VH-VL binders against Lysosomal thioesterase PPT2 (PPT2). Designs and how they scored, part 40

Target 1, 268 residues: Lysosomal thioesterase PPT2 (PPT2), of Homo sapiens (Human) (q9umr5)
Amino acid sequence: SYKPVIVVHGLFDSSYSFRHLLEYINETHPGTVVTVLDLFDGRESLRPLWEQVQGFREAVVPIMAKAPQGVHLICYSQGGLVCRALLSVMDDHNVDSFISLSSPQMGQYGDTDYLKWLFPTSMRSNLYRICYSPWGQEFSICNYWHDPHHDDLYLNASSFLALINGERDHPNATVWRKNFLRVGHLVLIGGPDDGVITPWQSSFFGFYDANETVLEMEEQLVYLRDSFGLKTLLARGAIVRCPMAGISHTAWHSNRTLYETCIEPWLS
Short names: E, the ipSAE of ESMFold2; O, the ipSAE of OpenDDE; V2, 0.75 times the mean of E and O plus 0.25 times the DockQ between their complexes.

## First folded at step 20 (VH-VL; framework fv_nofazinlimab)

Design p68 (from p52 with heavy chain F102W, light chain R59L; at its last look DockQ between E and O 0.81; V2 from the best seeds 0.82)
Fold by ESMFold2, look of step 20:
Structure p68 (fold): chain C 268 residues (1-268), chain A 123 residues (1-123), chain B 112 residues (1-112)
Amino acid sequence: as target 1 above (268 residues)
Amino acid sequence: QVQLVQSGAEVKKPGSSVKVSCKASGGTFSYYAISWVRQAPGQGLEYLGWIIPMFGIAKYNEKFKGRVTITADKSTSTAYMELSSLRSEDTAVYYCARGPGWTDNWEGYFDYWGQGTMVTVSS
Amino acid sequence: DVVMTQSPLSLPVTLGQPASISCRSSQSLVYRDANTYLYWFQQRPGQSPRRLIYKVSNLDSGVPDRFSGSGSGTDFTLKISRVEAEDVGVYYCMQATHRPYTFGQGTKLEIK
């Protein structure tokens, strides 16, 4: 029988968005118990990410306890950051596959028209003024806003991303790295036509340098220092990269070819 | 110029609820924190919470958890504060005030205030 | 909660003379972005509060230049160089570095 699957949604999202993904899993892996967590839905997804991590932790504990052989996580968009933090803070998680579905793992630096009501004007160059303030850190988007032109502010003021990436000192950094490294596989999914994740390579732990040149995962300081275990995972053969072109941000969980290529093989 | 106009004075019985409105004009509404502050007669200022109307996210002073609800109606540019289970110590003038904006006014902590709404709780 | 302590609580002053109001916080108001989120408000009798100073020392537009703010860390001061009759009222400091936002007890400035 197949390991249970836990699904964590993204910004302004809810469990309804995953109905097609559920159908695909049922067809290819019949009998799989799939739970789409119905927490922090819609506008509640703007709550601070540490609040979301705490709430999702409470929800996944009984599911993991019922499945001693392990579980899989499929985590979409902002949800991929919640899941990565879960893997770090949970001493007792039993996650085999962590499937990161177009998640801004190295942060976001984009104000695209796709999210126009969140970014009604050109805001990218000014959001650091808000996001790295105490008021701004009360919103989830600011918890992973990563302005490459204000790296000192990001490193000092980020209450979430700089911590889970090991970019700023944290008393629990060693324990978080140890916990994260218990994952069986890290499956990274994303693509150039996403239209929201900026740069799209953030889904693969790539990100801008100060000149807005994208550095790939292996060129990032967090990888080179192995700050939370990326270098160790890659050396172990535990990182799977599955890029796919032609998929917009809202279509990742409703594209059958993507599911069959990038998700299905990891739902053992 | 930004103006905040609040609803009129209210007299309430203990145990009831009150809902005070704050209508914004002369500027954008949806992307600004609208905050609520109260002042008992002859006393100082006490912060209640805020909302950003576009996001629908409200945050509260923990002291008022479970009794205060802050909402907004973008279509009418109006924010609301509802205080439930009223008691005599809730007698105060309730102010709305504008806080920081998402799109501009990034340092705008309480730069505009409403005229205040007197809420009297007596049996 | 961060406690904001003002001194004095009552400040009688002669017209044309300077006035000084102290505000002390129980914790540093310097946030991780290096900004200090300390604010001063004036409430004239029977009126709504009005912001005078933002982020320690920045005078709001339309506030007379006889008002100034200073301080750092936990200790802050509002000064009025020459008190005028219109300055009568209660003055509050407020911090927004920490949640929840908190106000000082107020300083009542009176002409005597």
Scores: ipSAE 0.770, ipTM 0.880, lowest interface PAE 1.1, mean pLDDT 92
Fold by OpenDDE, look of step 20:
Structure p68 (fold): chain C 268 residues (1-268), chain A 123 residues (1-123), chain B 112 residues (1-112)
Amino acid sequence: as target 1 above (268 residues)
Amino acid sequence: QVQLVQSGAEVKKPGSSVKVSCKASGGTFSYYAISWVRQAPGQGLEYLGWIIPMFGIAKYNEKFKGRVTITADKSTSTAYMELSSLRSEDTAVYYCARGPGWTDNWEGYFDYWGQGTMVTVSS
Amino acid sequence: DVVMTQSPLSLPVTLGQPASISCRSSQSLVYRDANTYLYWFQQRPGQSPRRLIYKVSNLDSGVPDRFSGSGSGTDFTLKISRVEAEDVGVYYCMQATHRPYTFGQGTKLEIK
C-alpha cells in the first residue's frame, strides 16, 4: 500500500484548491489516503504561523500514528513553511517525503498582484516598518517577510522564519535541526514564472543579498552553517530540486506535468 | 480629516447585548484596524480588541472571555462592537479608534478616536 | 498583562509652571525591533482621548511643542513645559508592545 499523503495549503487557500492534485494522486497511486488539512483556511491563514503550526501538528499527529511506515507531506506556498516548522518541532515525525510546493522557504520580499489587496501600493520597501513590529508579527505574511535591506530587523524581530532557519540563536536550534533531519527527502519545487514567490528562488532556499542579487542555497549562511540541516541533507542526497518554468503560483497544485515530473516520483 | 462617528447612547438591561457602531470617513478605511476602548464613569481606559475590516480579522482582550464580538462592513466603512451578557460593570463610554495600521502610516496607533458611546446597564 | 503605573494620579499645577507625569511598566516595553511602543493620550473633560505622543517621544501633529515625552525600558515621562488652561484633563500612558494593550490609571491635571 502507498504511504498516506498529507496536504497543507497556503495563504488564502482551502482544501478545494487541491481537488486536481487529489485526482492525480488517486489516478497514479490508487488507494492512497490523502488528507487535505482544512485548517486556517481563507483569511484565517493570516494568523501567526506558530499558531498554525500548533493546529496542524494536532491534526497530523494522529495521521502519523496510524502510518508507522511513514507519510508524505505536500505543502503549498505558505504551507511549506508551516510544514518545515512542523518537522522541526516534532521529534517523532515519520515524514518520508517533504514536498515543498512553491514555498517561500527563505522568505518573501515582494508585493505581487496576488497580494495586492493585502498590501497598499508601494509597501514592499516599507513593509518592514509594520512586519517587524508587534502588530505585524501577528500576521503570517510578516512571519516570513525577509527584507534584505533591513536584515538586522529581520534577524531580531522575525518571530518565525529567523528561528526555524536558525539564523537567530535560540535554545531549541539544535533539537529542531535534529528533528528536521529525520525527513527522508526534501523536494523543493518552484519556478521563475511563479509570479508570487519573490524571489522565486526562495522556493529553493535562495534569496536576495543586500543588493537584491539572488544568491543560491549553497551561498546562504543557513546552508554554510548548516543551521537547520540543509547542508547535511544535501550531503546525503536527500534534497531534490525540481524547477519548472511556465507555471503560475496558483497552478502548481493543478498542473499535471508538474505533478508527474516533480511530485509523483516521491509518492512511491 | 479622518472622522470616526459612533452610534448613540444605549440603555440596556443586565443579561442583554449591545451593539455599537463606528463609521469611518475622511481616510482610507481599508488598511487600518479599528480598535475599541471603554471607559467606566470616572475610571481609566480599557482595551477591548480590534478588527481589520479589510481582512475581516479580529482579536480581543481575553479578559472579556468571548463576550465581545467585533465586526466590520467594508462597504459602509463601519465597524461594530457587540458586548453580550451585559452587567452593571459594563456601564461605560465605549470608544472606537483608528489603528494600528496596515499602511505606510506605521505610526497610526490610536491616532483618531470616535466621540464615544455611552452604554448604561441597569435593572 | 503588562501593568502600567502612573504617578502622580492627581497633579495640581499653577498656570505657566511645568508639569511632569511618570509612567512605569511592569516589564520592558522595548520590542525586538528595538522600538518602544509607548503612547501618551490626553483626555479633556467631556471629550474623547487624544494622542499626544507616539513611541515614547514623537509629538503628534498639531500638539503644542510644550509637550514632550521621554524614557526607556520601563520608565517613561510626559512633560509639559508651561501648563496652560487648555491642558486640564486626564493623561494616560499606553503600551502596545505586549498584548493586550494596557493603559495607565490616568493622571488628572488640574489648575491650582
Scores: ipSAE 0.882, ipTM 0.930, lowest interface PAE 0.5, mean pLDDT 95
ESMFold2 (binder alone), look of step 20: mean pLDDT 89; pTM 0.906

Design p69 (from p60 with heavy chain F102Y; at its last look DockQ between E and O 0.75; V2 from the best seeds 0.00; counts 0 for: pae E 2.9 > 2)
Fold by ESMFold2, look of step 20:
Structure p69 (fold): chain C 268 residues (1-268), chain A 123 residues (1-123), chain B 112 residues (1-112)
Amino acid sequence: as target 1 above (268 residues)
Amino acid sequence: QVQLVQSGAEVKKPGSSVKVSCKASGGTFSYYAISWVRQAPGQGLEYLGWIIPMFGIARYNEKFKGRVTITADKSTSTAYMELSSLRSEDTAVYYCARGPGYTDNWEGYFDYWGQGTMVTVSS
Amino acid sequence: DVVMTQSPLSLPVTLGQPASISCRSSQSLVYRDANTYLYWFQQRPGQSPRRLIYKVSNLDSGVPDRFSGSGSGTDFTLKISRVEAEDVGVYYCMQATHRPYTFGQGTKLEIK
């Protein structure tokens, strides 16, 4: 009765982390087929995001083929970037709701505990030297690193985020926009107490300007130019923004109030 | 000062495997890749792959896909390269080298090398 | 794979005279961050390789200033202004812009 749900996890994550979310879906939408993809777990989540996109694409094709009426995606943290790229590269996707669960959609520029573990002697102001090198682009975190103080370097050297945002010209940009626009709903979830996504407004396509002032989605050039379809989706009434305070980064998929408020209504 | 010390010479039969070790000292082992490069007698240098021990992931030259396994043990600051299904043309000196990776000057690309390990494959 | 071609492969040089080694890549080595990941190594007889030059023209610490690197795009040069006896060995260029990393064939420098 309910469309199948596909779950894509984030950085240093695994399918086990979603057990509570699965319980909530089963209780509220019994009979829903939910698949939590068991790919790129733990340290494998550091593989280049295009490599992850390819692997997840291979996994979702048969699920989508068996559900011609459509599927839903719930994509957490880094997984939300993987899913947005899937929607762009798949001309055969049938995703109704794309639920982006605290994902760094406009990038990351934060000295988080995870970055400290990876680069303990580096500050965020210096990571551009690593991340925008060919070696740095071999790591998923660097694929969406967005240094607002080196934006020209980001625009030229990002192997992933600048491309899926349509911030750098490439031969597939128009096809990717067309594919992305086939999604039924884009549900954006995040909040000020996340503690990892920096700025937290990245989950809503907001990001820093050169003065580290957050510009909202509607102030971003990618929105104004409609580079990958955000303005079109908003005009269709297809963008749902569901901010929630008081939730830390690791708790988004295990909070019942969040599920009931922000997720459940979109799992038709 | 960074030092890379490799295991001793090996003589192997065709079809067998060899595992060469590379112990690092005098620097941070976990934060940069350890690469493997070989040199057949009278020949040039050939890249095999790398591992970054902190992340526990390795990347390989596709030419050696399926025959090379690169691992690391953070507790002993030691990287390993194992080459399987040995052939006579695998006779070479095998080097470990630091990089690619993060360094103080951000230029950690093969800047320190081990002494080399001679692997001889003969019947 | 990016092919790195060195010339000459054998370079006999009189002590005190200059030496020049060319390295050509089959593809541009300029990466999108505007850096060129081209490196030079020296391997003295019976020794491990030693890095001399990083990113085209930057001398490593402890490398004598008689060594210099230059070039751009696909064409690169290592120069030794005055060859000394300790410069005997094989010189390799290497690119790290593209996977897999590849080396030139080597240039054997000898004192004639």
Scores: ipSAE 0.484, ipTM 0.771, lowest interface PAE 2.9, mean pLDDT 89
Fold by OpenDDE, look of step 20:
Structure p69 (fold): chain C 268 residues (1-268), chain A 123 residues (1-123), chain B 112 residues (1-112)
Amino acid sequence: as target 1 above (268 residues)
Amino acid sequence: QVQLVQSGAEVKKPGSSVKVSCKASGGTFSYYAISWVRQAPGQGLEYLGWIIPMFGIARYNEKFKGRVTITADKSTSTAYMELSSLRSEDTAVYYCARGPGYTDNWEGYFDYWGQGTMVTVSS
Amino acid sequence: DVVMTQSPLSLPVTLGQPASISCRSSQSLVYRDANTYLYWFQQRPGQSPRRLIYKVSNLDSGVPDRFSGSGSGTDFTLKISRVEAEDVGVYYCMQATHRPYTFGQGTKLEIK
């Protein structure tokens, strides 16, 4: 039998967004128990990510318990960060494949039409004023806002991303790293035509430097310091990078070609 | 230029509910909440909660144990504060204020206040 | 909750003389972004509160420069260099670093 698949949605999503993905999984892996977690949907996805992590943890624990051979995680967009945090705080998770589906794993520094109604595009350079305030950090988007021009604020005020990345020292860093390294495979999916994740390389742990030059994962301090296990995972062949062009952000979970190429191989 | 205009005074019986409105005008671009603060006669200020009209998300002072409900109508730029299970102790002037958040000057923390709404709870 | 303690609670002042109000917080108001979200409000009789100072020491537009704010961590002060008749009212400090936001008890400034 196939390992259960747990799906975690992104910002402003619901379980309905993954109807095509479920169809694909059922077609190629019949009998697979797929659970799309219906938590923090819609505007509730704006809640602090740690709150979401706790809620999703409560939901996945019983699923994992019933699957001693392991489970697969498919985590979309913001959900990818939630899942990474889950794997970091859970010392007994049994995740085989963690599929990060167009997630801003290294943070977000951009505003697009998708976020237009939240933030005007002209506000990208000023969002740090909001996001790194006490009030701002009450919102999920600000929990992974990564302003390359205000790295000090990011490192000090980020209540989520900087911590799970091990970029800011904290007493749980070693344990979280250990827990995260329990994952069998980290499958990173994203692409240049995403249009939302900015930079799109964030889905592969790439990100801007102070000059907004995109650096690759291997150039990031979190990798170089192996702060949460990226270097270790790469060394043991546990990281899979699956870039794909021609896919918009809202299409990653519904594109058949993407599924067959980047998702399906890791569900067996 | 920014104005918060609240609804008129209310007289309520214990156990009933009151809903106060706060209409915002004069603002341009802002990322702000509308906060509610009350002041009992001759007493200080007490924070109740806020809502972000843009997102429809509200936060509350847990002291009120779910008796306060804050809502907003973005189309009319109006925020509402409803207080249920009214007690005599709820007699106060209720204020709405702009903030927390950021405005065009990036300092939108309680920078504008409504005129207040007197709510009297009596048998 | 963060307790904000003002002193004095009553402040009689002679016109033209300076006034000083203290506000202490039960814990540091310095946030991780290095800002301190401490505010001062003035409430004249029969009026709504009016913000005077934001983030410890920043004077709001339209507020006379005879008002000033200072402090750090847990200790803050509002000063009026020369009290005028229009300054009569109650002054409140407020913190917004921690939820829920909390106010001081208020200091009633009166003219002797």
Scores: ipSAE 0.874, ipTM 0.925, lowest interface PAE 0.5, mean pLDDT 95
ESMFold2 (binder alone), look of step 20: mean pLDDT 89; pTM 0.913

## First folded at step 21 (VH-VL; framework fv_nofazinlimab)

Design p70 (from p52 with heavy chain M54L; at its last look DockQ between E and O 0.75; V2 from the best seeds 0.78)
Fold by ESMFold2, look of step 21:
Structure p70 (fold): chain C 268 residues (1-268), chain A 123 residues (1-123), chain B 112 residues (1-112)
Amino acid sequence: as target 1 above (268 residues)
Amino acid sequence: QVQLVQSGAEVKKPGSSVKVSCKASGGTFSYYAISWVRQAPGQGLEYLGWIIPLFGIAKYNEKFKGRVTITADKSTSTAYMELSSLRSEDTAVYYCARGPGFTDNWEGYFDYWGQGTMVTVSS
Amino acid sequence: DVVMTQSPLSLPVTLGQPASISCRSSQSLVYRDANTYLYWFQQRPGQSPRRLIYKVSNRDSGVPDRFSGSGSGTDFTLKISRVEAEDVGVYYCMQATHRPYTFGQGTKLEIK
């Protein structure tokens, strides 16, 4: 029988958004117990990511306890950051496949059309002024805002992303790396036509340098220092990269070819 | 220029609730926080919480959690603060004030205030 | 909660003379972004509070040059170089570095 699947949604999202993904799983893996967590739905997805991690942790513990052979995580958009933090803070997680579905894993630096309703004007170059303030860090999108032109502020003031990346010293960095490395596979999914994740390579741990030139995962300091285990996972053959063009941000969980190519093989 | 106009004074009985309104004009109402502060007669200022209307996200001073509800109506540019289970110690002037936002108002920690609403709790 | 302690609580001042109000926090108000979220407000009799100073030392638009703020860490001061009749009221410091936001007890400035 198949391992249970836990699905974690993204920003302004809810469990209903995954109905097509659920259909695909049911068709290819009948009998799989799939739980789409309905915490922090809609506007509640703007709550600080550490609050979301705490709430999702409480929800996944009983599911993992009932499945000693392991579970899979499918985590979409912002949900991929929640899931990565879960893998870091849970010393007893039993996640086999962590499937990161178009998630801003190295952060976000974009106010594309999808995000324009959050920002009344184009504020990309000035958003660091509010996002890195104590008030701004009360919002999830600011917890992973990554301004490549103000990297000092990101490193010092990010309450979430700089910590789970091991980019700022903290007392839990070693134990979080150990916990994260318990995962069986890290499946990275995303593509150039996403239209929201900026740069789209953030879904593969790529990100801008100060000139907005994308450095790929292996060029990132967090990889080179192995600060939370990416280099170790790659050396184990545990990182799967599955890029796919032609998919917009809201279509990742409703594209059958994407599911069959990038998700299905990892739902043992 | 931002202006905040609050509802009129209210007299309430213990155990009831009160809902104070704060209508905003000027600026980008949905994109900045509206904060609530109270001042008991002859006393200092006490923070209650805030809402950002764009998202409908409200945060509360934990001292008042369970009794205070802060909401906003974007269509009328109005924020509301409701205090339930009123006690005589809740007698105060209740102010709304502008907070920071996702606009060029990142310096907006209580930079505009409403005129205040006197709430008197007596039997 | 961060405790904000003002002194003096009552400040009689001769018209035209300087005034100084101290505000001390129970914790550092320096945030990780290197900013200090310390604010000063004036409440004239019968009026709403008005912000005078933001982030320790920055005067708001329309605030006279006779008002100045200073300090760092846990120790802050509001100064009025020459008190005028319109300055009568209660002055509050507030911190926004830590949740929840907290105010000092107030300093009542009176002309003697």
Scores: ipSAE 0.725, ipTM 0.866, lowest interface PAE 1.3, mean pLDDT 91
Fold by OpenDDE, look of step 21:
Structure p70 (fold): chain C 268 residues (1-268), chain A 123 residues (1-123), chain B 112 residues (1-112)
Amino acid sequence: as target 1 above (268 residues)
Amino acid sequence: QVQLVQSGAEVKKPGSSVKVSCKASGGTFSYYAISWVRQAPGQGLEYLGWIIPLFGIAKYNEKFKGRVTITADKSTSTAYMELSSLRSEDTAVYYCARGPGFTDNWEGYFDYWGQGTMVTVSS
Amino acid sequence: DVVMTQSPLSLPVTLGQPASISCRSSQSLVYRDANTYLYWFQQRPGQSPRRLIYKVSNRDSGVPDRFSGSGSGTDFTLKISRVEAEDVGVYYCMQATHRPYTFGQGTKLEIK
């Protein structure tokens, strides 16, 4: 039998968005038990990511317990960060494939139409003033806001991304790295035509330097220092990068070609 | 100019509920939280919670153990605070205030206040 | 919860003389962004609270320059250089660095 699949949705999303994905999985892997977690839907997805991690943890624990052979995670957009954190805090997870579906794994620094309505009075260059305040950190979006021009603020004030990345020292960094490294495969999916994830390379752990030049994963300090295990995962062949052009952000979970090319191979 | 106008005074029995309204005008209602603070007679100020009308997300002071419910109607630019299981100790003037907010200025923390609503709880 | 302790609780002042109110927090109010979210409010008799100072030392628009805020970490001060009759009321400090937001007990300023 096929390993169970757990799906985690993104910002302002719900389980309904994955109806096509469920259809594809059922078609190619009949009998697969797929659970789309219906937690923190819609506006509730704005809650602090650590709160979400706790909620999702409670939901996945019983699923994992019933699947001794392991499970697969498909985590979309913001959900990809939730899942990465989940795998970092769980010392007994049994995740075979962690599929990060167009997730801002290295953070977000974009002012797209998707987010612009949330901050109508603030430009991208000024969002640090909100996001790195106590007030801002109450919201999920700010938990992974990564301003390359205010690195000190990011490193000190980010209550989520900087921690799971091991960019800021904390007492759980070593344990979290150990836990995350339990994953069988890390499948990174994204593309240049996403239109929301900014830069789109964030889905592959690439990101801006201080001049807004995009650097690749291997050039990032988190990789070079192996702060949460990226270098180790790459070395053992556990990282899969699947870029695809021509897919908008809201279509990653519904595109058949994307499914067959980037998702299906890792559901066996 | 920004104004917060609250509903009138209330007299309630113990065990009942009260719902106070706060209508905002003269600003961008949706991008600021509306916070609630109360003040018992002759006493200091106590924070209850806030809501972000844009998102409909509210957060509360846990001291009230779920007795407080804060809601908002964006169409009328009105926030509401409901307090249930009323006790005599809940007798106070209840204030709404603007902030915090998603603004570039650091002035968005409690910068405007309503006129207050007196809630009296008595047998 | 963070405890905010004001002193004095009662402050009788002669017109034209300076006044000083202390506010101490039970823990540091410096947030990870290096800002300190300490505020001062004035409440005149029969009125709603009015914000005077935000983030330790910044005066709101319309607040006379005779009001000033200072301090750092856990110790903060509101000063009035020359007290006027209109300054009568209760003054509160508030912290917004930690949840839940908490106020000092209030300092009642009266004219001798």
Scores: ipSAE 0.843, ipTM 0.912, lowest interface PAE 0.6, mean pLDDT 95
ESMFold2 (binder alone), look of step 21: mean pLDDT 89; pTM 0.915

